# Designs tried in a protein design chat: VH-VL binders against o60147. Part 355

Target 1, 175 residues: o60147
Amino acid sequence: MLEKNKYLYIFRHIQTNQVLLSQGNVLKKTALFQLPYPLQKPVAPNGMRPAKLRKDHWVPLLKVEFPNESMFQSVFMQLLNYRKYRSVQPLTSDLLKLPIPVRRRKIMRQEVPNTIADLADILNKEKFPENSVRLQLSDKSDSEYADWPPSVQIDSEEIKLSRGFREKTTVDEAR
Key: E = the ipSAE of ESMFold2; O = the ipSAE of OpenDDE; V2 = 0.75 times the mean of E and O plus 0.25 times the DockQ between their complexes.

## First folded at step 16 (VH-VL)

Design oh17 (framework fv_lerdelimumab; at its last look DockQ between E and O 0.36; V2 from the best seeds 0.51)
Fold by OpenDDE, look of step 16:
Structure oh17 (fold): chain C 175 residues (1-175), chain A 121 residues (1-121), chain B 109 residues (1-109)
Amino acid sequence: as target 1 above (175 residues)
Amino acid sequence: EVQLVESGGGVVQPGRSLRLSCAASGFTFSSYGMHWVRQAPGKGLEWVAVISWDGSNKYYADSVKGRFTISRDNSKNTLYLQMDSLRAEDTAVYYCAKDEGYRSGWYFDYWGQGTLVTVSS
Amino acid sequence: SSELTQDPAVSVALGQTVRITCQGDSLESSSASWYQQKPGQAPVLVIYGSNNRPSGIPDRFSGSSSGNTASLTITGAQAEDEADYYCNSWDSSGNHLVVFGGGTKLTVL
């Protein structure tokens, strides 16, 4: 399990495109606290934090393997801060002209590309050793949301997903 | 011209409450996040809290979490800080600051002149 | 905050160059901002994004970053530059969104 501590998984909500960060390939209930909205009904489609974690509503967006846990933790915390910071930023004119419900939906839809861009920005600033970070995407096209530093090696293989939104591993098949 | 004017500071006893206000002008207040930053006498700057443009998101420093509440009224271009259960260590000049930046860095491009809060028995 | 470390005091002769450094494990150096504070006044942004100057800030102020350090440089210090300088950056500890350095008192001799 120690080896899992160096893996960052980013999940997206299948309906809202909200983003959750995870250490490891299994979302914890506490991950919901990453969402800015209070626990209220109804569920996430209305731009709110769901009361319960429905794992089947969250699919892996990408997987990042770091050389060690320390690097993981650094990037993980920075990502959280970027997300928090982004939530308080000025809105564009295009967003401001929209009704609030529509605006909120649009903002949520930007979470995926913004998170990817944030990750790239953070990694660019960290200046890790060349090819020391391995990035695997569920959709290779998502890599186009950012310019990646030399420290990042993009895997040619996409993440293999199951309905449990777990990466299919040999270990999982043996269980 | 951007202006931020804090008010509501004063002398209070420990355990009491105080509400600070920050009147904003010279920019589209409802489009920006706003922050509170404080500075104890003779000490450095300490970030306190931030509120998003629409008030939907709020974040606090651990030192004030559960005791302070940041809020805003965009119709009045006013930022608030409700301070409950005040402690001696909360004694400081409290500044409101305008949020700015993204990915290029976190920074506060405009600050008020501050309002002094003194918590003493 | 103890997470970002600054020298508490530095001095520079009039017209000379001084560098104030900010260091910390939580420092996102390339995104550091700097604030000038004179006695009895509010802080003023002087550098953001490592080396960007806001309007109205003299060009003698510049920023740089390397590793976990950010630096504010004043090239040709003026008497009016005597002030406290604070660095600011992301807080990777998660306790705050941002963190300030302890501040550096600059004396112009």
Scores: ipSAE 0.341, ipTM 0.772, lowest interface PAE 1.3, mean pLDDT 88
Fold by ESMFold2, look of step 16:
Structure oh17 (fold): chain C 175 residues (1-175), chain A 121 residues (1-121), chain B 109 residues (1-109)
Amino acid sequence: as target 1 above (175 residues)
Amino acid sequence: EVQLVESGGGVVQPGRSLRLSCAASGFTFSSYGMHWVRQAPGKGLEWVAVISWDGSNKYYADSVKGRFTISRDNSKNTLYLQMDSLRAEDTAVYYCAKDEGYRSGWYFDYWGQGTLVTVSS
Amino acid sequence: SSELTQDPAVSVALGQTVRITCQGDSLESSSASWYQQKPGQAPVLVIYGSNNRPSGIPDRFSGSSSGNTASLTITGAQAEDEADYYCNSWDSSGNHLVVFGGGTKLTVL
């Protein structure tokens, strides 16, 4: 296989703060398979179609540039696995006190900080060369969710975000 | 006291289906991820599947993906494994296991006694 | 990165100390748990979090880890310690969330 620069793109949902990982700067519908199964009555088999992708609801969170595909693939798979691992952990007692819909919303709202912390934890453990990984954020303050290893160079330029459809996005958020 | 009791094992022909149940008691079932682990006769332990507390996340070993479905009914404190397209290599004792949780590993602190599934012609 | 390797069998003289090892790349970042299984019985957790002992497990059982290796140590081995021992871990780089070692049959002489 040929080695070349690879990019990891991470998106967040503007209303729920859910997170999607992508190889491309435009989300594909198949990214929705990263989200939990829709809930249903306890009936077997329990397969469900993924929700439709609303691209106007998903905005850039961060971008990571890796020097080669091997590093990208390793980190991408680990991020997916960290999320899977966390999703099946026992609930804490504070979450048990909440009604189920509120509980789910609280869990979802932690996905951004948790994903950023996961990324930093993976990069700290992987022992990549100094300054070999370039990180660019849409909001630089999000870097404060984690401590970054010497391998990470944080870009001084934020990802520019344009919302020419702000009113349409606001209506969708209210629904 | 925590108890996990599997049921639904038996002898079935290849290509057929079987549904296992695991009755849970003595803990707040709805707060835990639950696992199936199997053991072929005379062989080691093999992880099969996990389901999140509310059933919204499910993950499988490659050997069973697409054929087995893990599910739960929190109102009945019951874990299920639907096994379709059974093969001879699925012959095993099937255990359900409770994951206590510790963010750096897997800690199956309670296991059922298992239920035997035999797939033969 | 998807395997945990254990010796298939190990022996210890009654009253002596034995170490059972578990090796794999996943152990660099995951703690190991250890399970004892006697013939015809379900596994029983004997060590969790690499070095913690559940209530009811004799204090002759201890665990440790270093690098990609986890160890289960039994000091003062007793006849009832004769069993199969399995480790498990999480492998964030592999295809499966839960990985078990192949098991070690401990014989007490």
Scores: ipSAE 0.784, ipTM 0.903, lowest interface PAE 0.7, mean pLDDT 85
ESMFold2 (binder alone), look of step 16: mean pLDDT 89; pTM 0.927

Design oh2 (framework fv_lerdelimumab; at its last look DockQ between E and O 0.54; V2 from the best seeds 0.67)
Fold by OpenDDE, look of step 16:
Structure oh2 (fold): chain C 175 residues (1-175), chain A 121 residues (1-121), chain B 109 residues (1-109)
Amino acid sequence: as target 1 above (175 residues)
Amino acid sequence: EVQLVESGGGVVQPGRSLRLSCAASGFTFSSYGMHWVRQAPGKGLEWVAVISWDGSNKYYADSVKGRFTISRDNSKNTLYLQMDSLRAEDTAVYYCAKDEGYKSGWYFDYWGQGTLVTVSS
Amino acid sequence: SSELTQDPAVSVALGQTVRITCQGDSLESSSASWYQQKPGQAPVLVIYGSNNRPSGIPDRFSGSSSGNTASLTITGAQAEDEADYYCNSYDSSGNHLVVFGGGTKLTVL
């Protein structure tokens, strides 16, 4: 319970590749507020923000362990702002020539690599102590989306999570 | 030539509503985010709100959140700011500003001349 | 929300160099922008991305950044440079997206 406060989980939607940030390995309904309102009534992938949180539609992308909650909070808030900033960016010429539905899909597909890059950028700026931040990825290849600072220790083992499931803890095993 | 022209300002009583407009020309309006920035008399600049190119994302300063609504009509190249529950501290010149991105931050490359909103009893 | 701090007023002699500094804990200094505002006019972008000049801005205007600070430098101040200058930055605090400094009134003597 208290331990979750220093853990950042990033989830991706299995269909849209949209990204949700989470404090701890359990997605809250309020996490959906991270996504933009749909311009029209349809649900994801067309809807941008689903009406309901379907946990089985989200898979962990990566896990970050911080030395303390304060560091977590700082990075978490920055990540949210980076996302907001990105969401209002001018459209590139490559996007402008695409139909709006295709454009939106392409933007959504970029959320995963962009979020990873954002995380690395933030951590680079924070200048945390060497090897003080532990990063674990569901797919190690995703680490290639960014250059990581010395503060980040990438775990050699991938997180073993399946769709709709959180990381098993000793507490979970005892239940 | 890029032009931004604000309108809709005036004198209103506290608690009332006012809607500002910003007419844009000289660029592809539907491709850029747009901002509102205000400046109280004799004071500095204060960011108010931003809306994405398609209106799907909107963000507000805490000082106006829940009271102001930013919107846009791309077919009319017009940005709007619906201001509800106006307060005396909302008195300011309101500028619309064009968004331009740079790396991890953005800037405002074009500004309107502003429209004055005065909230007083 | 995070704050960007500027000196409220500075003076420079005609033809001399002046530097206006902006500081904040959450300042993205490398992406800082600066705006010039003359009385009764709208702000005008003079520097973006720490040290980029928009078209039409004299080359006497330059920007720099270090740590949590950004600076606007006017090398060879002219009379027409007398104005208020505001720094602006992306806010990483999580409360706002954009933050302005308090502004600096530059007087050219």
Scores: ipSAE 0.628, ipTM 0.871, lowest interface PAE 1.1, mean pLDDT 90
Fold by ESMFold2, look of step 16:
Structure oh2 (fold): chain C 175 residues (1-175), chain A 121 residues (1-121), chain B 109 residues (1-109)
Amino acid sequence: as target 1 above (175 residues)
Amino acid sequence: EVQLVESGGGVVQPGRSLRLSCAASGFTFSSYGMHWVRQAPGKGLEWVAVISWDGSNKYYADSVKGRFTISRDNSKNTLYLQMDSLRAEDTAVYYCAKDEGYKSGWYFDYWGQGTLVTVSS
Amino acid sequence: SSELTQDPAVSVALGQTVRITCQGDSLESSSASWYQQKPGQAPVLVIYGSNNRPSGIPDRFSGSSSGNTASLTITGAQAEDEADYYCNSYDSSGNHLVVFGGGTKLTVL
C-alpha cells in the first residue's frame, strides 16, 4: 500500500509575528508549548502554563506537502529543534543596543524569516528527491528569505486560508 | 577575564534536593545562553540543561527532565540549577559553561572548575 | 537522538601526528567542537566550528569534518597534549540539543 501525503502547517501571529508549527490546518492548544515560558510567573519544573489560544490571531504563513509520514516527521522535529537552538544563542550586538521591550519585539519579528530559512536549510541538507516537496505560501515574496533545493516545488497559488481553523472541541476530541 | 565559579555541591541522600549556583564575571552575562554539563566519576561529559539569555526558554536532558530546574538572575550575574528528587546516578561534577555562539554548532569557550555532587545512602 | 562515537583510546609518539575521530549522524547538520580535559581539571575548548582554533590554542591543533565524521588532528604531539578529548554537536534530529562523544584518551609515548 502507498503512503499518504502529510502536511506541515505554519502559522504566524497577526500582531507579534511569532510562529507556530502544526500537523493540522487548525491549531491545537498544545501548540502553545512552542512559545517561551511566561516570564511573569514561571511554572514548576514539571508543568507549563500555556498562553490562551486566540485562533483569530493566528493566520497561515505557509504549508508544506511531503510525500510520506517519515519525511514529514524528520523535517518537523528538526524545525522544532532549530527553533530551540536559535532561542538559546547569544544576542547579536544589534539586539544588545535595544531596550529590552524593543529587543523582545525585534526577536519576535525575526521568527518568520528565521523559520523560513531554517525550513530551507533542512530541506537542502536532507537530499530529498527532486520536486518531492510542495511549498505553498500566503505571501510568495516570503520565499526570498531562503534558497530552495531542487526537491522543492513552490506553488504559484498563494494561500487564502482564514476558513482553515477548526473548532477547538473537534480538534481536542480527535487528539 | 571571563570567570565561572560553581558552588553548592555536597553530599546528600537520595530523594533530597540541592541548589547549585554559578557566579559569572568578565562578560555580559545577560546576552548569553548558559549550560550545565555534568561528569560522573570516571565517565564522560553529559549535557544537562540550557537557559536562554532572559530565561524565557529552558531545555533539559531526558535524564533530568521534571526533576531539575535551570534558572538565572541577570541582576546578580548568576546561573542556578535546582536539583530535586536526587538519585545515585546524579552523582557527578557539575560544570557551568558559556556558549559564545557559532553557526550550526556549539562553542563552549569557558567552563567553571565544577562542583561535586555526591548522592549516596 | 544521534550518538557521537569516539575510539576510547589512541596513542602517539612524541613529535608525531595523531587524528582523533568523532562519528555520528548529527555531524551532517552540525559543526563539531573539541574539548581537552586533563585529570582533575575542567574541559578546555581547542576547536570550534569544526576547524577553528580559539586564541591561545597551539597551531598544532587543527580540525576537519566530512559527512558524518569530524576529526581533531595534533601535529607534532607534545607531552602536555596527553588528555581526554571530547567532541560535541547540536542534535537537530533528536531529543537533546547538545550531544558529547564518549571521549578519547590520548597517550603520548
Scores: ipSAE 0.792, ipTM 0.911, lowest interface PAE 0.7, mean pLDDT 86
ESMFold2 (binder alone), look of step 16: mean pLDDT 89; pTM 0.928

Design oh3 (framework fv_lerdelimumab; at its last look DockQ between E and O 0.71; V2 from the best seeds 0.75)
Fold by ESMFold2, look of step 16:
Structure oh3 (fold): chain C 175 residues (1-175), chain A 121 residues (1-121), chain B 109 residues (1-109)
Amino acid sequence: as target 1 above (175 residues)
Amino acid sequence: EVQLVESGGGVVQPGRSLRLSCAASGFTFSSYGMHWVRQAPGKGLEWVAVISWDGSNKYYADSVKGRFTISRDNSKNTLYLQMDSLRAEDTAVYYCAKDEGYKSGWYFDYWGQGTLVTVSS
Amino acid sequence: SSELTQDPAVSVALGQTVRITCQGDSLRSSDASWYQQKPGQAPVLVIYGSNNRPSGIPDRFSGSSSGNTASLTITGAQAEDEADYYCNSWDSSGNHLVVFGGGTKLTVL
């Protein structure tokens, strides 16, 4: 049976710049479990896991096309685990100097460059075939957060949608 | 200097609860992720749980998930492990450990001396 | 697989060189750290980042890694090096953040 392309979708929060990873082009409510546990109820503090998913608050950051499910699953699982690992690392000395609200905002803003760097680190270590992985960014300058292996083809066209990966299928557009 | 002191261990019957404490001193406790690691008598080290600097991220080994709760009180420089529904296989010395941090691996530079939990009928 | 595999026991003659091996898929993504544990004592970190020694650890302890394997080497083994040795890594592909090997009992003859 012919293997189908598989996509990793990464979203950014429009205000906090936090990152969510998704197997689909539309975020599921379960993606919210990637956000820190809210310590105050009933409302989540800024940057903590909200009760509801506001899809209009999450915009495309990048997507990655893999030729098969196995490559996708390997990278997706690793990326989730990199994020968990970072979430429990000690604060740096520069973060310690900041008041807690400022500190949390700075940690959240590190998620975009950190996620891009982690993705590149995983792809460099996986030794995938040359040009087997296609990367498309909403802002091509974000590729500067990392050194990419030969396996990665960075698409020259940016993602142009502002509210999600709401594209018609490429098959339909080619017909 | 850095010191981690566990307390709260003891002998309990299966199905009961116990709360462990780890008193920290000699470092800025609120800036570090903190871990519990256990060791059954005559056995190897088994990671139990971790909590982020502010307590907003917590992760558990599958063997304790749903039964144990890690927590911290940064105002008291204390790490906690609430152990519910205890089983005989939870019998171990429980260590708290400090992660100094490293790029792509663990760096547990300080450990407490441990507190023994014995679960028996 | 999240497991880190170590031989359960290794022996070395006093003053000789020994290598303790740790193997697992997570080591392709994670650096290893190594812990020495003597009976009745807490573990002591001897190697982190696969090949770095903390302050106070003798230079006879060294570490290396290649592929899915990490090694702890003790050159010129001393009687006080007799202990259990554990490797650990983070779990880049599994369900746990911290994984320890099963431990290796080093006997100095």
Scores: ipSAE 0.783, ipTM 0.898, lowest interface PAE 0.7, mean pLDDT 87
Fold by OpenDDE, look of step 16:
Structure oh3 (fold): chain C 175 residues (1-175), chain A 121 residues (1-121), chain B 109 residues (1-109)
Amino acid sequence: as target 1 above (175 residues)
Amino acid sequence: EVQLVESGGGVVQPGRSLRLSCAASGFTFSSYGMHWVRQAPGKGLEWVAVISWDGSNKYYADSVKGRFTISRDNSKNTLYLQMDSLRAEDTAVYYCAKDEGYKSGWYFDYWGQGTLVTVSS
Amino acid sequence: SSELTQDPAVSVALGQTVRITCQGDSLRSSDASWYQQKPGQAPVLVIYGSNNRPSGIPDRFSGSSSGNTASLTITGAQAEDEADYYCNSWDSSGNHLVVFGGGTKLTVL
């Protein structure tokens, strides 16, 4: 089993702040299906689901290393369902005051903090062993969006990935 | 007063299609997600599908995925369930239910009285 | 997908207290809701958010949660409480977003 299978990467779109979850540091085309809107001709930000995956439009938000693939899969699936859950929730009064296009943009802007909060919530409930999960952020300040359980060790080093780039892994070196 | 009224149920043969409707009133329909839940005769409740307030997000139970389509017309305050390729196991009373949430909880504060769908040869 | 497990049937004497329990992994990440269903009727929400009562629901109905369990308690059961009770939860781990328990038939003796 490849080591990459225990790594969760979360990417954000540079314009819309939409979020994609990835197993490993390479975004797959199928990741776009995480976005709620059907494939249409318009691309983000005009479209909520771009027709094509433009890797250069996505930057890493955070990286999570799990002890094993099973833990990864559990958290990954939960994150997806959290997003689905939120997508169907009633609109808040604040959102109802906004025109629909503005409303949609605001909802998209909330995906980053919501996803981080979701991750923390999931990890809090999973009760993994202390310091068994390693979290690395592109921006350390993003860790402030949530309270993290003892199972999470926040890395002092920030992710140094750039747009469209991935870090080299031992798997990559073996190829 | 919140009201949900289902319609469109009936007897159909396997493989046929049926479209259910749910007329909503008494609340701002376009602000809430809506669900379909069904109950086979003498059995428990089974979640079927959900649609977001604007119809942009739709999710289905595995048992109906690919066969059923949930939709809505906010201008008519109406929820729909298009059921294609119906099977005997789809026989049930179908309820529309209003979506609500509390913290991490998901619940349905209002239900219709249901419409019976019978799939039999 | 996650499952919620309920006892299929329980009985309570008139005026006594009964607890209906729901168990499942989804309850670790989601507050339970409870629905009462009488024969030939639609389900009615009786508890949400573990222990919130909708308007019109008698105060003899209460909810609690612990770990992967949720419970509906009827303190001072009345004859009209005889019904099927279903727990419900958001399923964070499975392919289904919503999951119901199998239901518990409550008989009031």
Scores: ipSAE 0.741, ipTM 0.892, lowest interface PAE 0.8, mean pLDDT 91
ESMFold2 (binder alone), look of step 16: mean pLDDT 90; pTM 0.931

Design oh4 (framework fv_lerdelimumab; at its last look DockQ between E and O 0.58; V2 from the best seeds 0.49)
Fold by OpenDDE, look of step 16:
Structure oh4 (fold): chain C 175 residues (1-175), chain A 121 residues (1-121), chain B 109 residues (1-109)
Amino acid sequence: as target 1 above (175 residues)
Amino acid sequence: EVQLVESGGGVVQPGRSLRLSCAASGFTFSSYGMHWVRQAPGKGLEWVAVISWDGSNKYYADSVKGRFTISRDNSKNTLYLQMDSLRAEDTAVYYCAKDEGYKSGWYFDYWGQGTLVTVSS
Amino acid sequence: SSELTQDPAVSVALGQTVRITCQGDSLESSDASWYQQKPGQAPVLVIYGSNNRPSGIPDRFSGSSSGNTASLTITGAQAEDEADYYCNSWDSSGNHLVVFGGGTKLTVL
């Protein structure tokens, strides 16, 4: 279990492109509290925070392996703060002129690139050892949303996780 | 000219409630997040809470979470802080501050003059 | 919060240069902001984004960053610069969104 504590998984919603951060490769229902709006019915996209976690609605965006849990925790907390920060920022004139539902959709669509950019920014500031952080993307093109520091090694192999779920491992079968 | 004017401060006993207001003018209030920051007598600044432009997002410092509620009425250009279950350590001047963003950080470009809240038996 | 550390007090002679430093492991040094507070008054933003001055702030105020530190420099200190100065940045602990330094009391001699 200790080995899993150093893995950051980021998931995106298939409809809204909202982003959830996960410690480990299985989404927990408590992850929904990362979303800014109160629990609402019905589920997204009509609600910003669905009442229930539908794991099948969330696909993996990327996986980050850190050298240890401490580094993971640091980056994880910073990512959450970055997201909170953005959620309270002034709106641009272009957004303000749009109807509220359209505005909200546009903001949500920015979460994926913003999160990737945030991750890169945080890692750039952390100054971790060279090639000490391993990044695996579901779509390699997503790496283009940011400039990555030398500490990050981008895996040539794309992530193979299913929607909201981890792949079965030998360890899992033994439990 | 941007103006922020806090009100509602006073002396209250522990366990009581108090509601602060911040009247904003001189800018498009509904476009910006707003913050509360407090300062205990003779102490430093402490961030308390933030509310997004439309009130849909609210975040609190752990020290006040569950006791304080930040809200706003954009039609009145007013920010509020409902303080429940007040404690002696909540004694402070409370400032409302306008949010402004820069790159990955933010700053407070305008502050009110503050309103004093004293919690004592 | 103890996330950002400042010297509690510094002194500078009139017309001289003083640097106030803010240090923290989680400091967003490139995005740090600084606030001046005189007795009985509200804080006033003097530097944001490491080295940006708001309108009305004298050019003797400047900011810089290095590593996990941010600094406010007053070049040619004036008597009216005597005040408390607070740095501000991210709090990566999750307990706050932002964190202030403990403040530095600047005395102009």
Scores: ipSAE 0.182, ipTM 0.727, lowest interface PAE 1.6, mean pLDDT 87
Fold by ESMFold2, look of step 16:
Structure oh4 (fold): chain C 175 residues (1-175), chain A 121 residues (1-121), chain B 109 residues (1-109)
Amino acid sequence: as target 1 above (175 residues)
Amino acid sequence: EVQLVESGGGVVQPGRSLRLSCAASGFTFSSYGMHWVRQAPGKGLEWVAVISWDGSNKYYADSVKGRFTISRDNSKNTLYLQMDSLRAEDTAVYYCAKDEGYKSGWYFDYWGQGTLVTVSS
Amino acid sequence: SSELTQDPAVSVALGQTVRITCQGDSLESSDASWYQQKPGQAPVLVIYGSNNRPSGIPDRFSGSSSGNTASLTITGAQAEDEADYYCNSWDSSGNHLVVFGGGTKLTVL
């Protein structure tokens, strides 16, 4: 019966620049399954899946508003699949020449531009109605990682929040 | 010459375990994602699992998730598949396959000759 | 076990042209690859990235993709081309990452 907007929230790690995808404006512990399995005894922030979620280490990267749940679910699942695809690709020639610790750091730092490019690729292929999808970025220059379809309206206002996508609101006593 | 050689197949009872190995040579094994693909007798190809170049990312087909574990030892150029809680429907030839990955899409440029796993009473 | 649809069998007269098709929603976003499998042998990659031939594959093999359909074309089919052919792409359903078509048995008459 009632249609309401649905939001995709994307976070980046303040040190590693790894990316997490979220259906909510606050990360849940289950989002950590998007990070790689531990290979060694972990020392945070090593980029491997930590035992606990530190919400203060993850800041807004971008937010996408969809007109309905169906569009949201399609894009969300595809973006997860693109992420999995990239994680198992062979090393590029420029990565092969790097020592392994440097190589891992460079791979993690590619997640932001790669995720933005993948989102745009999905949206270019989905044939959504013109101006039906609203994109807001923490750094508007990040939109330059991709070419966006007519379905996407890029918000001129950057996300100003320093933690999460929530803003503490001033509440009125009236109910 | 790229070579992939599977071993460890055999006949086992349902509920038992089996470990497959794939020995790799002729390429830089540690640079590539590696896959297991299986083929039941008289049937088509079914993807099973993938592991990233360093083993830090692993993904499984739903039919094997929770029962099979993919792993690798880059110092020995060897890919593994630990198969637990085996079922009759796991009966297949198991191939290891190299993912080329230089272009978009999936494609497996080299395959082993396979090892047969038979799960029967 | 596949979201990619292939005809189970096709035939071609020796020296003639045949097209093997593969259909699925994932092909709108994924490049296709094609594998030839002869009896008792492992699959062999014949087309990658929808339209590229690996070294050692005869130029009579070509590939194309449009919308939700990928095609493998063999121009001037030879007896040795008799085999099963599988297409491959990203999975558009379930939690699978990789999907194969059900396979097409090519008979050269």
Scores: ipSAE 0.749, ipTM 0.875, lowest interface PAE 0.8, mean pLDDT 86
ESMFold2 (binder alone), look of step 16: mean pLDDT 90; pTM 0.927

